# Designs tried in a protein design chat: VH-VL binders against p56860. Part 46

Target 1, 255 residues: p56860
Amino acid sequence: MMTAEVRTPEQGGGPLTTEPRAPRSAPGHADASAPAFGPETDPRDIIRWALAAHPDLLMPSAFNLNGVVLLDLAAQAGYRGEVVFVDTGYHFPETLATRDRLESRYPELTFVTLNAGASPDDGQTPPDLYASDPDACCAARKVDPLQRYLKEQGPSALLNARSRDQASTRADIPFVEEGGARRRVNPLAHWTREQLEAYAAEHDLPVNPLYFDGFLSIGCWPCTRAVKPGEDARAGRWAGKGKTECGLWQGENKL
Below, E stands for the ipSAE of ESMFold2; O stands for the ipSAE of OpenDDE; V2 stands for 0.75 times the mean of E and O plus 0.25 times the DockQ between their complexes.

## First folded at step 21 (VH-VL; framework fv_barzolvolimab)

Design c75 (at its last read DockQ between E and O 0.28; V2 from the best seeds 0.74)
Fold by ESMFold2, last read:
Structure c75 (fold): chain C 255 residues (1-255), chain A 119 residues (1-119), chain B 107 residues (1-107)
Amino acid sequence: as target 1 above (255 residues)
Amino acid sequence: QVQLVQSGAEVKKPGASVKLSCKASGYTFTNYYINWVRQAPGKGLEWIARINPYSDNTYYNEKFKGRATLTADKSTSTAYMQLSSLRSEDTAVYFCARHGKSGWDLDYWGQGTTVTVSS
Amino acid sequence: DIVMTQSPSSLSASVGDRVTITCKASQGISSYVAWYQQKPGKAPKALIYYASSLQSGVPDRFTGSGSGTDFTLTISSLQPEDFADYFCQQYNSYPLTFGGGTKVEIK
C-alpha cells in the first residue's frame, strides 16, 4: 500500500488509509454500465467502479473543500492517476500552498499543474479582463488550458468533486453523467457541506485556510469574496458580475 | 514528438559521484514527473526516485536515500540525478522516464546513460 | 517491497506462435501493472498500462490481463520484431518494482 509506505509519522489522527477491497471488475474487459448508486453509497465504491471501468480516469481539481475530500477518498480507493490543476495566474497564495501540501501528503498520486508560471502580468489576457469580461478571462486562463490538456490526454471519464449541496445551480447533479466526449463521475453528489467538513476534520486534511474565513468557494482572487450567512457556497464567485458558474461546467466544455 | 535525451557515458572510481542529465522535448516539461531507473549488466530494472519538475517534489527508493539527489531545471527542461559514494555495484545503465496515463506507468524513456564504477 | 515474479525467464518460439508471459505479485496490487519490451542495448518501450490498456501505437497482437496478484502478457501471433526481452512493472506501491524479465528467442 503506497499510503502506508510513504506517509510520515507526523500525519494526523489514526489510519489515513483503508486497505482497498478487491476490484469489482476484471481489467481488459469492456467498460461496464454504471451500477445503481444511491445517497448511502460509499464514495469510494463509486471511485473503484469508475477506475475499473476507466483506466484513464482523470481528476480535475481547484482544491476547494470538496476537491480535497475527494482526493483523500480517491487515494484510499486505490486511485494512482492524475490530479489536474490549472494555474490561472490569479490564485490566492493560500490555494497554491494547499496544492503543495496535498502533493506532499499523497505521493502515490500524480499532480499536474497546467499553465505553469502564469501571473497577472504574463500577457495571456489584457489588464483587468477579469473585471471587464470575466467570461473571456476564464476562457483564456482556465478553460482553454484544461480543454487542450483533456484533448491531448483523451480521458474516457473524469472524476469530479461536485456535490448537490454546493449551490442551487447544482441541486440535481447525478452520480454519473453520460454522453459527450467523456463520462463524468460525481462520487460526492449527495454529501453535504457538514459531512465534508466533518470528514476533513477527522482526517486532518489540508483544507485551504481561507475556507475558515467564509470563503466557501475559492477561485481567482479578483472574483472571489467570503459568503454571507444563508448564501450559497458559490455566492462569492463573481459577485456583482452576473456570472454564477465557470465555463468548465457549462455547454460543450462542461466537465 | 516526445523525447528524453540523456548525457553521455561516465567512468568513475569507487567513492566518487556522478551527475546525469535528462533533457525533455516535444511536451510540456512541468506537466510530467521524471523517474530514474537503472539496469545493471545482465540484470533487471530498479527504480531509484522521481521528481515533479513543477514543484521539485521528490520521492526516493530507500535503497538510494542519502546517495541519490534529484533536481530539475525548468528553464532548460532538464532533469538531473546525482549519485554519490559510488560502488562497483552501481555500474549500470541509468534511464530517465516520464509518468504515464494511469499514474506511475512510464510511457517514454530516455536512451540511457552507462555509468561504470571500477578501480 | 512488492516482489514481481516473472515466468518463464526465457522461451523459444517461431514467427506466428502465441506466447504468454506471466507475472505474480507478492501482494495485491489491483491492476497497477505495466508491461515493457526491451531490445538489446535499448531503453524499454511501453506496451500496456493498467494491466490491459494498450499503449498508443502498440499493435493489437499484444494483450494484457489479470488483476490482484496474477498478470499475463500475450502476443497472439509473434512477429520478427517481437523477439526481445519483456518486463512487468507494478506501480501500486513505492518503491516501483519490476519483474526479472522474459527473453523471447527465435526457434
Scores: ipSAE 0.856, ipTM 0.931, lowest interface PAE 0.6, mean pLDDT 87
Fold by OpenDDE, fold request of step 22:
Structure c75 (fold): chain C 255 residues (1-255), chain A 119 residues (1-119), chain B 107 residues (1-107)
Amino acid sequence: as target 1 above (255 residues)
Amino acid sequence: QVQLVQSGAEVKKPGASVKLSCKASGYTFTNYYINWVRQAPGKGLEWIARINPYSDNTYYNEKFKGRATLTADKSTSTAYMQLSSLRSEDTAVYFCARHGKSGWDLDYWGQGTTVTVSS
Amino acid sequence: DIVMTQSPSSLSASVGDRVTITCKASQGISSYVAWYQQKPGKAPKALIYYASSLQSGVPDRFTGSGSGTDFTLTISSLQPEDFADYFCQQYNSYPLTFGGGTKVEIK
């Protein structure tokens, strides 16, 4: 009587492949698609949207007319974040004074000045670099300090004062620029120079006094002159050098 | 790493002045405002003032105007607060704090300095 | 001055509990609210900025919500290290002001 040992088949419990739970994407601040803004949209509404979508919004500024107008509109719209300025060491005293006046007028905003202590003789660049290679000079004294700070802060968006009326190279600037490291919001995209001037006058804004002397676009003193009647507003920037932008808005160094 | 290191404990008589220090490290000192906040024993937090170390621009709580003075030394990355005409009610832990990403939120704090005002 | 009314002033909870702290502003302050944790004898630690943005290095069990006048800090599952005082702050207007605090104690 051969007792057939019924070998109970060991049910090989296959290892529960715990599929690695895809890292729960942090509830993404819903990448709220930018609303369809139009030329008649109040810049303050654009700023309010930008703040709601991007609580870490930063405002780079060189405190030109557009920048001063944007700053006031942003403050009115409820902005309380940083206004980021780069001291190149080559700014006009009037520009620095304008910065100080703005900080005093808008204590609710945080005015951040990068590259403190910069001067022509600080050794950051050769003394004649602005003349021999203005691109390299702007890269070293303006773009690099700002990029380093933006990398450190990691803002999801920038609030910019650019408008279509500033230069031919800006003729197609949208309200919201997508792509790159962060969004760029341009609430003043459709504002004309006349509108900006009117607004600044109406609100008694501290516009750089050089503006009224024909400096319609103000940068570093070696690379900025007043423009003649009928010239482009930026014709006084890097005049005769074949350069039209500082490098912040184009190429590999685009903000 | 961002650090704010404050000066040691102070014991003062009524009517005296105290000067506290806050040394910053791990970041560019001139890029951030320094705020001063105090906390009395068993009480909440009270904001005193802020300074921009770059421009020396200051803003004071009205309660402390005329008694509090903020200064900053860029060469040593140190912020200072002087408080004069001390009263028993000024007994508190005093904190320095850096402004944050969204404005006047405070992202990094010093360890605090105890100030005791007693007769 | 903007008054931040924080509630409750104290609460007792167990590990794993959901904890909710509220802060009500005396006027509209948009989203300019920060939350802090403070342990005994220590400085406040930043948790939340702009009402709902998590500070770097803060665990995701901390969540902030609200806008206008009513704000909430939530701890989804209380951990042993979370027993502390909590404070809200408004920074919409000067002077900056804080809530009265909430003590979270072990039950």
Scores: ipSAE 0.929, ipTM 0.962, lowest interface PAE 0.5, mean pLDDT 94
ESMFold2, look of step 21: ipSAE 0.809; ipTM 0.918
ESMFold2 (binder alone), look of step 21: mean pLDDT 93; pTM 0.941
OpenDDE, look of step 21: ipSAE 0.915; ipTM 0.955
ESMFold2, fold request of step 22: ipSAE 0.844, 0.842, 0.848; ipTM 0.924, 0.925, 0.927
ESMFold2 (binder alone), fold request of step 22: mean pLDDT 93, 94, 92; pTM 0.943, 0.945, 0.936
OpenDDE, fold request of step 22: ipSAE 0.928, 0.906; ipTM 0.961, 0.943
ESMFold2, last read: ipSAE 0.852, 0.838; ipTM 0.929, 0.931
ESMFold2 (binder alone), last read: mean pLDDT 93, 94, 94; pTM 0.946, 0.945, 0.947
OpenDDE, last read: ipSAE 0.928, 0.914, 0.914; ipTM 0.961, 0.953, 0.953

Design c76 (at its last look DockQ between E and O 0.40; V2 from the best seeds 0.71)
Fold by OpenDDE, look of step 21:
Structure c76 (fold): chain C 255 residues (1-255), chain A 119 residues (1-119), chain B 107 residues (1-107)
Amino acid sequence: as target 1 above (255 residues)
Amino acid sequence: QVQLVQSGAEVKKPGASVKLSCKASGYTFTNYYINWVRQAPGKGLEWIARINPYSGNTYYNEKFKGRATLTADKSTSTAYMQLSSLRSEDTAVYFCARHGKSGWDLDYWGQGTTVTVSS
Amino acid sequence: DIVMTQSPSSLSASVGDRVTITCKASQGISSYVAWYQQKPGKAPKALIYYASTLQSGVPDRFTGSGSGTDFTLTISSLQPEDFADYFCQQYNSYPLTFGGGTKVEIK
């Protein structure tokens, strides 16, 4: 009767290597020279100020909810400049369709699509780079094309659709940011998701249909999923990859 | 250097159609809208329409709706304007012109194409 | 359509003179005005955009001013090469519209 000694597997709880939290990109310094805008300030007034101070203002957009709302407000405020979109080659068809619908709705805006003809197989990046190195993929397919164009155009400021309610990393976004290559204006800094949704509904804006399927933040299809109820809006971006931003607003390549 | 080079002079009869071309070079063709503007002899400038060369999205002066058709070929960086049902009043120099970088100002112009409509 | 009323239709001036051309819009158009120079048999050349910003390579003797409805192009000291036609354009709203033009002739 050989008593088989049940070797209790020592649960070697290896220390959870707390991957160093990517340094919180220092919140853009509020421009002290900008007017004292407040949470109740009409975004259109902020845009009018921005246009007066920066007539060469450009608007980058990925046509998320915030972007669509900003487009409408900017048009109303008298913006007649460019809306700059980067085709990464990995966009959802619904995103491209939303762009086209917006272009038809707002003939007063100039829609520019960079990296025209981009595709997963265009040779700009290895086909699996989005999986193996999402930072490198975003750098090559999104950040670099936009930076090159902005360098060429040389705008003194950008009109951005960022809001504090989008992510914890954006909780302290000011109306006007200084530092880097140019000034950044965030007219929607204090608008909540509820306010944005209400505005979009009231004005029958062409919001990306994926938004209603739980895609609260939409990027490239390999790196975007719908979020579950109660999740952060950006939890569906680069899920499981430890990445929260595409790199446009962080580091040396900050717009 | 940014250049817009237009096709040669055209002579047409009333009721005919004409198709003009504008070849762009020295910049990314799909990044800038192309406009068409005409100038009758001894007259001012008249805007006809604009096109986004990337999407093909167009916006027309109501005066030319139904008669003017703008197209663009990305592979050859060439914009086209077709004008149908030509009249004597359509006799003019036709220009293509690029949108500026921050508005609808026209920063670069083609050399112009003379279209003469005569019986 | 927005009407751009340009004045004068023609003027005579000498080299070295200060020349002023005006354009009045039929409604408020912010600063969305451009100015062009056109020589005989040539395409228009862009001079100014957004009412007062010089295009690249344009001499600083050209200045644009104005907002709302009243706009002005000034040549501070007229040069021999400046004898040409000049046009204003609004781009606040479609359709784009132009002034009637001003011919600057040698006195």
Scores: ipSAE 0.839, ipTM 0.908, lowest interface PAE 0.6, mean pLDDT 93
Fold by ESMFold2, look of step 21:
Structure c76 (fold): chain C 255 residues (1-255), chain A 119 residues (1-119), chain B 107 residues (1-107)
Amino acid sequence: as target 1 above (255 residues)
Amino acid sequence: QVQLVQSGAEVKKPGASVKLSCKASGYTFTNYYINWVRQAPGKGLEWIARINPYSGNTYYNEKFKGRATLTADKSTSTAYMQLSSLRSEDTAVYFCARHGKSGWDLDYWGQGTTVTVSS
Amino acid sequence: DIVMTQSPSSLSASVGDRVTITCKASQGISSYVAWYQQKPGKAPKALIYYASTLQSGVPDRFTGSGSGTDFTLTISSLQPEDFADYFCQQYNSYPLTFGGGTKVEIK
């Protein structure tokens, strides 16, 4: 009597679709199902899907190689939304300069710097905290400002630049992560460092110049060094501190 | 709640300049671009320009480039637009508005400032 | 510049009526359309973004639809507070451009 499929309005004036109903009755809600993506899927197709399913999609970035490549792919895919950077007060000058170059190059995107005016001596944390308790410093200066903003904005999904090639702790990152307050989309999950470097070179992207001095994973200046030949790309992060991942990827407030 | 409160009405002669203000409250001023839009009597809406109050980065509609100047004062959470070489067709209500969740959708608007240019 | 052609320029309706306002873009703009309500002497109020996503606090009698070049705003059951001007806006490309507006008047 009745069909098993429900038609979804899509494209103005066109016929109702019988495709899986990733977009449903309430536009932009997180009940849209992700297509089957594979290692060969163009990241721009993943981004286009994410944007259609989540018009409030938000992109956090620290403007590392992955982040810069993702930003360019997102702009090409039609992204017009926010690129959100947290100023901890401890970023390299080169990182801040990269942000400024990206803002100039992509006027179609909305660049948001949280915790504006941050500096090591701004009183947000004790002066020694970055050395004595880097987890507490990161929580106060990076995690907390971002989580407050995300709570305020309430995006149904995030567009993240993580890839499996970055570290052993990321080896199993899927294209789409469910759970928590919002969906997390990783369009670059299967891209290698070689692919990212080739893309950035081909498109003349504004890559943080420290990357070319051996800083393969760049965080704040107190916890970042250049990697040695044969080391993991993230070996320069929190060297000697026993820390391997930012709090944004761990615990109850994981992005 | 988010508010954008604009300066009062202006009456100007042709050739003069006007500087309009837009004071933000109820949110972090530096997190949102401010756009300026005008509405002439009996006419549609016309986008002028936008500014990132954090960086000072601007983008102008070509029609207004060279006449419009956007600035922002972080310490007072106030955006400004100066329009120079005024002429009668600049008579309009001028609005400020901040960017929205999808990009350049404009989610909150100021009440508008009437600028009248007459000889 | 992308031209947004909005129609009708005005309409008369009664409380409880269904009204439909259309905007047509001069080129494809994906779903980068917002809709606004404006009453005389008042700030515009955002209703919808990304063609069909309802702004927080906006009643669900307001519905946006369309993609590409053809977009509609529908009010399913007109209320006394809905008599106002309505306009669309594209944000696919700079400069941002607006439809000419639709005045919804009491009949």
Scores: ipSAE 0.797, ipTM 0.910, lowest interface PAE 1.0, mean pLDDT 85
ESMFold2 (binder alone), look of step 21: mean pLDDT 93; pTM 0.942

Design c77 (at its last look DockQ between E and O 0.44; V2 from the best seeds 0.74)
Fold by ESMFold2, look of step 21:
Structure c77 (fold): chain C 255 residues (1-255), chain A 119 residues (1-119), chain B 107 residues (1-107)
Amino acid sequence: as target 1 above (255 residues)
Amino acid sequence: QVQLVQSGAEVKKPGASVKLSCKASGYTFTNYYINWVRQAPGKGLEWIARINPYSGNTYYNEKFKGRATLTADKSTSTAYMQLSSLRSEDTAVYFCARHGRSGWDLDYWGQGTTVTVSS
Amino acid sequence: DIVMTQSPSSLSASVGDRVTITCKASQGISSYVAWYQQKPGKAPKALIYYASSLQSGVPDRFTGSGSGTDFTLTISSLQPEDFADYFCQQYNSYPLTFGGGTKVEIK
């Protein structure tokens, strides 16, 4: 058993007793067709389908609200795999503390921190690159370490926490994105911020405390501010720079 | 070439402590948890505990909690297990192993360290 | 603790035989089963994870299957290098637990 404070979907009922709406994967088959998921589909059913189709499934996370909710849902759905976080050297202390609380709460998951020992002065990038060229900064300190790890591990799918309600740039993300080096699964694609907040409150999830000070999307401290009333949740990210997305979540990266 | 190389055989008296080492090479040490598993002579395998070398977070089989202590040294890529208050039933081969592709499947194992506890 | 009951405890077989080893979990564990091969005096070698996924470099004569509580390792055509001990492991819940093992011997 896990700690007395943690239950998993397997402890409350095995996936074998609850058939997801998705077809079951054939044994020894590396790929299965994605079912017709809809806005009312339980994200745990999407995650269970993804696990059956992709036993090597991997979850990148920056531990924002969406990521924390996805992590809990994945644990309930039976996920035991890696939760992969990139240390850019510029994370808020509150973000690092949130990661540590999540590791303690979910001992059944494997937490991986890439780029261990990163700091602003580690020489990975020129000083203040985050200000002069934030795309290059993100590429060097976030995207590149993650892509190098993904190439080494070769997962057939990723489980990510993006939802359509996060920003106008995400309005059309699908539940399952085909193509590229690997399948991308977005179980929370149709969840609203209100649903995510309600879920986190109901389950007493360890949400980054900066969220409650108006930091609705939290990245590196030089590129993150609290949002103003009426602003998009991601408006505080790269404010005044014309950048709205990390390159990892849009477009394709090759091996 | 993932490799886990363990320390040499130990002979101990009851009540003593032992500290075993497991040196990793061929991969990024801080990216993988290290598990410890033992096998008594002619018996099956018994999981003891695991550690995240990055964070130092541990989780122990309740049977060993209070006697087993896991540590990791990032600078030497070495994991350690100390087992205290040794008894004759602790005589076993002790293995280290890292976590695998889907979680706590154990994909690479050390060669094992024999610990003999005798009066 | 989840108990993994493995059978048989031993078997005798010839090169070319089909060998079947079973594990039964004391409760539902989804597909969180791994299988290992262990030769005398050696460390275990990973064969299968997630009930049926073949580890890299493992010959395809090894097949894992199972559902719910019942899991099977099959060797379709036994080779001389396959005479060894085999055991299952669950990783649904802590503590991780192993089956008692199956010794596969030369007839």
Scores: ipSAE 0.775, ipTM 0.896, lowest interface PAE 1.1, mean pLDDT 86
Fold by OpenDDE, look of step 21:
Structure c77 (fold): chain C 255 residues (1-255), chain A 119 residues (1-119), chain B 107 residues (1-107)
Amino acid sequence: as target 1 above (255 residues)
Amino acid sequence: QVQLVQSGAEVKKPGASVKLSCKASGYTFTNYYINWVRQAPGKGLEWIARINPYSGNTYYNEKFKGRATLTADKSTSTAYMQLSSLRSEDTAVYFCARHGRSGWDLDYWGQGTTVTVSS
Amino acid sequence: DIVMTQSPSSLSASVGDRVTITCKASQGISSYVAWYQQKPGKAPKALIYYASSLQSGVPDRFTGSGSGTDFTLTISSLQPEDFADYFCQQYNSYPLTFGGGTKVEIK
């Protein structure tokens, strides 16, 4: 009767390597010269102020929910400038269609699409760069084209669709950011997702249809998935890659 | 240097059509809207329409709807305007112009194309 | 359509004179006004955008002012090359519309 000694496998609990929390991008310094805006301030009033202070204001957009809402509010507030979009070559057809719908709805605005003709096979990047090095891919296909155009146009400020509710990394976004190459204005800084959705519904705005399929934050198709119920809205961006931002708002290439 | 070079003068009969061209250079063609504006002899400027060369999106002055058609060829950086059912009142210099920094101001203009409609 | 009423239709001035041209919009158009210079047989040249911003390469003797409905182009000291036609334009709303023009002639 050979007593088989059941060797209890020592569960070597390997130390949970706390992946170093990506350094919190230093909160943009609130511009002390800007009016005292508050959470109840109408975004249109912020935009009107921005237009008065910065007549050369430009609006970069990826036409997410926030971007579509901001575009409508900006048009109402009297914005007639450029809406700047970067064609990465990796956008969803639904994103491009949303852009086209917006351009038709707001003929008073100038829709500028950079990097026209971009495609996965255009030779700008290796075909698999989005997988092997997402940072390099975003730098080449999104950040660099936009930076070149902004350098050429030289706007004194940008009108951005960022809000605190979009990501933990954006929790402290002020209405007006100073520092870097130009001022950044965030009229929707305090709007919640619920407020944005309600506004879009009330005004029948052309929101990207993928949003309703769980794509709460939409970028390039290789790096974007739908999120599950209860997940962060940006959990579907660069999932599994340790990347949370495209690089537009961080580091030396900060807009 | 930004340049818009237009096609040569046209003489047409009433009821005919004319197609004008505007070749852009010195900038990225698809980054700017092209507008068309005309000026009758001794008269002011009249806006006709605009096109986004990237998307092909157009917007027309109601006065010209159904008669004016804008197109753009990205491969040649050339914008086109076709005007049909020509009348004597369409006799004018036609300009192409790109949009400017603040919206629909027009910062660069073609040299103009004279269109004469006569019996 | 927004009507841009430009005045005067013509004026005579001498070199060195201060010249003022006005444009009145039929409704409020914020600051979305541009000014152009046109010489005989030439295309318009952009001078001012957004009511008061000077186009690149335009001399600083040209100044634009105004908001809402009333706009002004001023030439502080008229030069020989400034004898031309001038036009205002609104671009707040479609269709884009122009003033009737002002001819600046030598006295």
Scores: ipSAE 0.906, ipTM 0.948, lowest interface PAE 0.5, mean pLDDT 93
ESMFold2 (binder alone), look of step 21: mean pLDDT 92; pTM 0.937

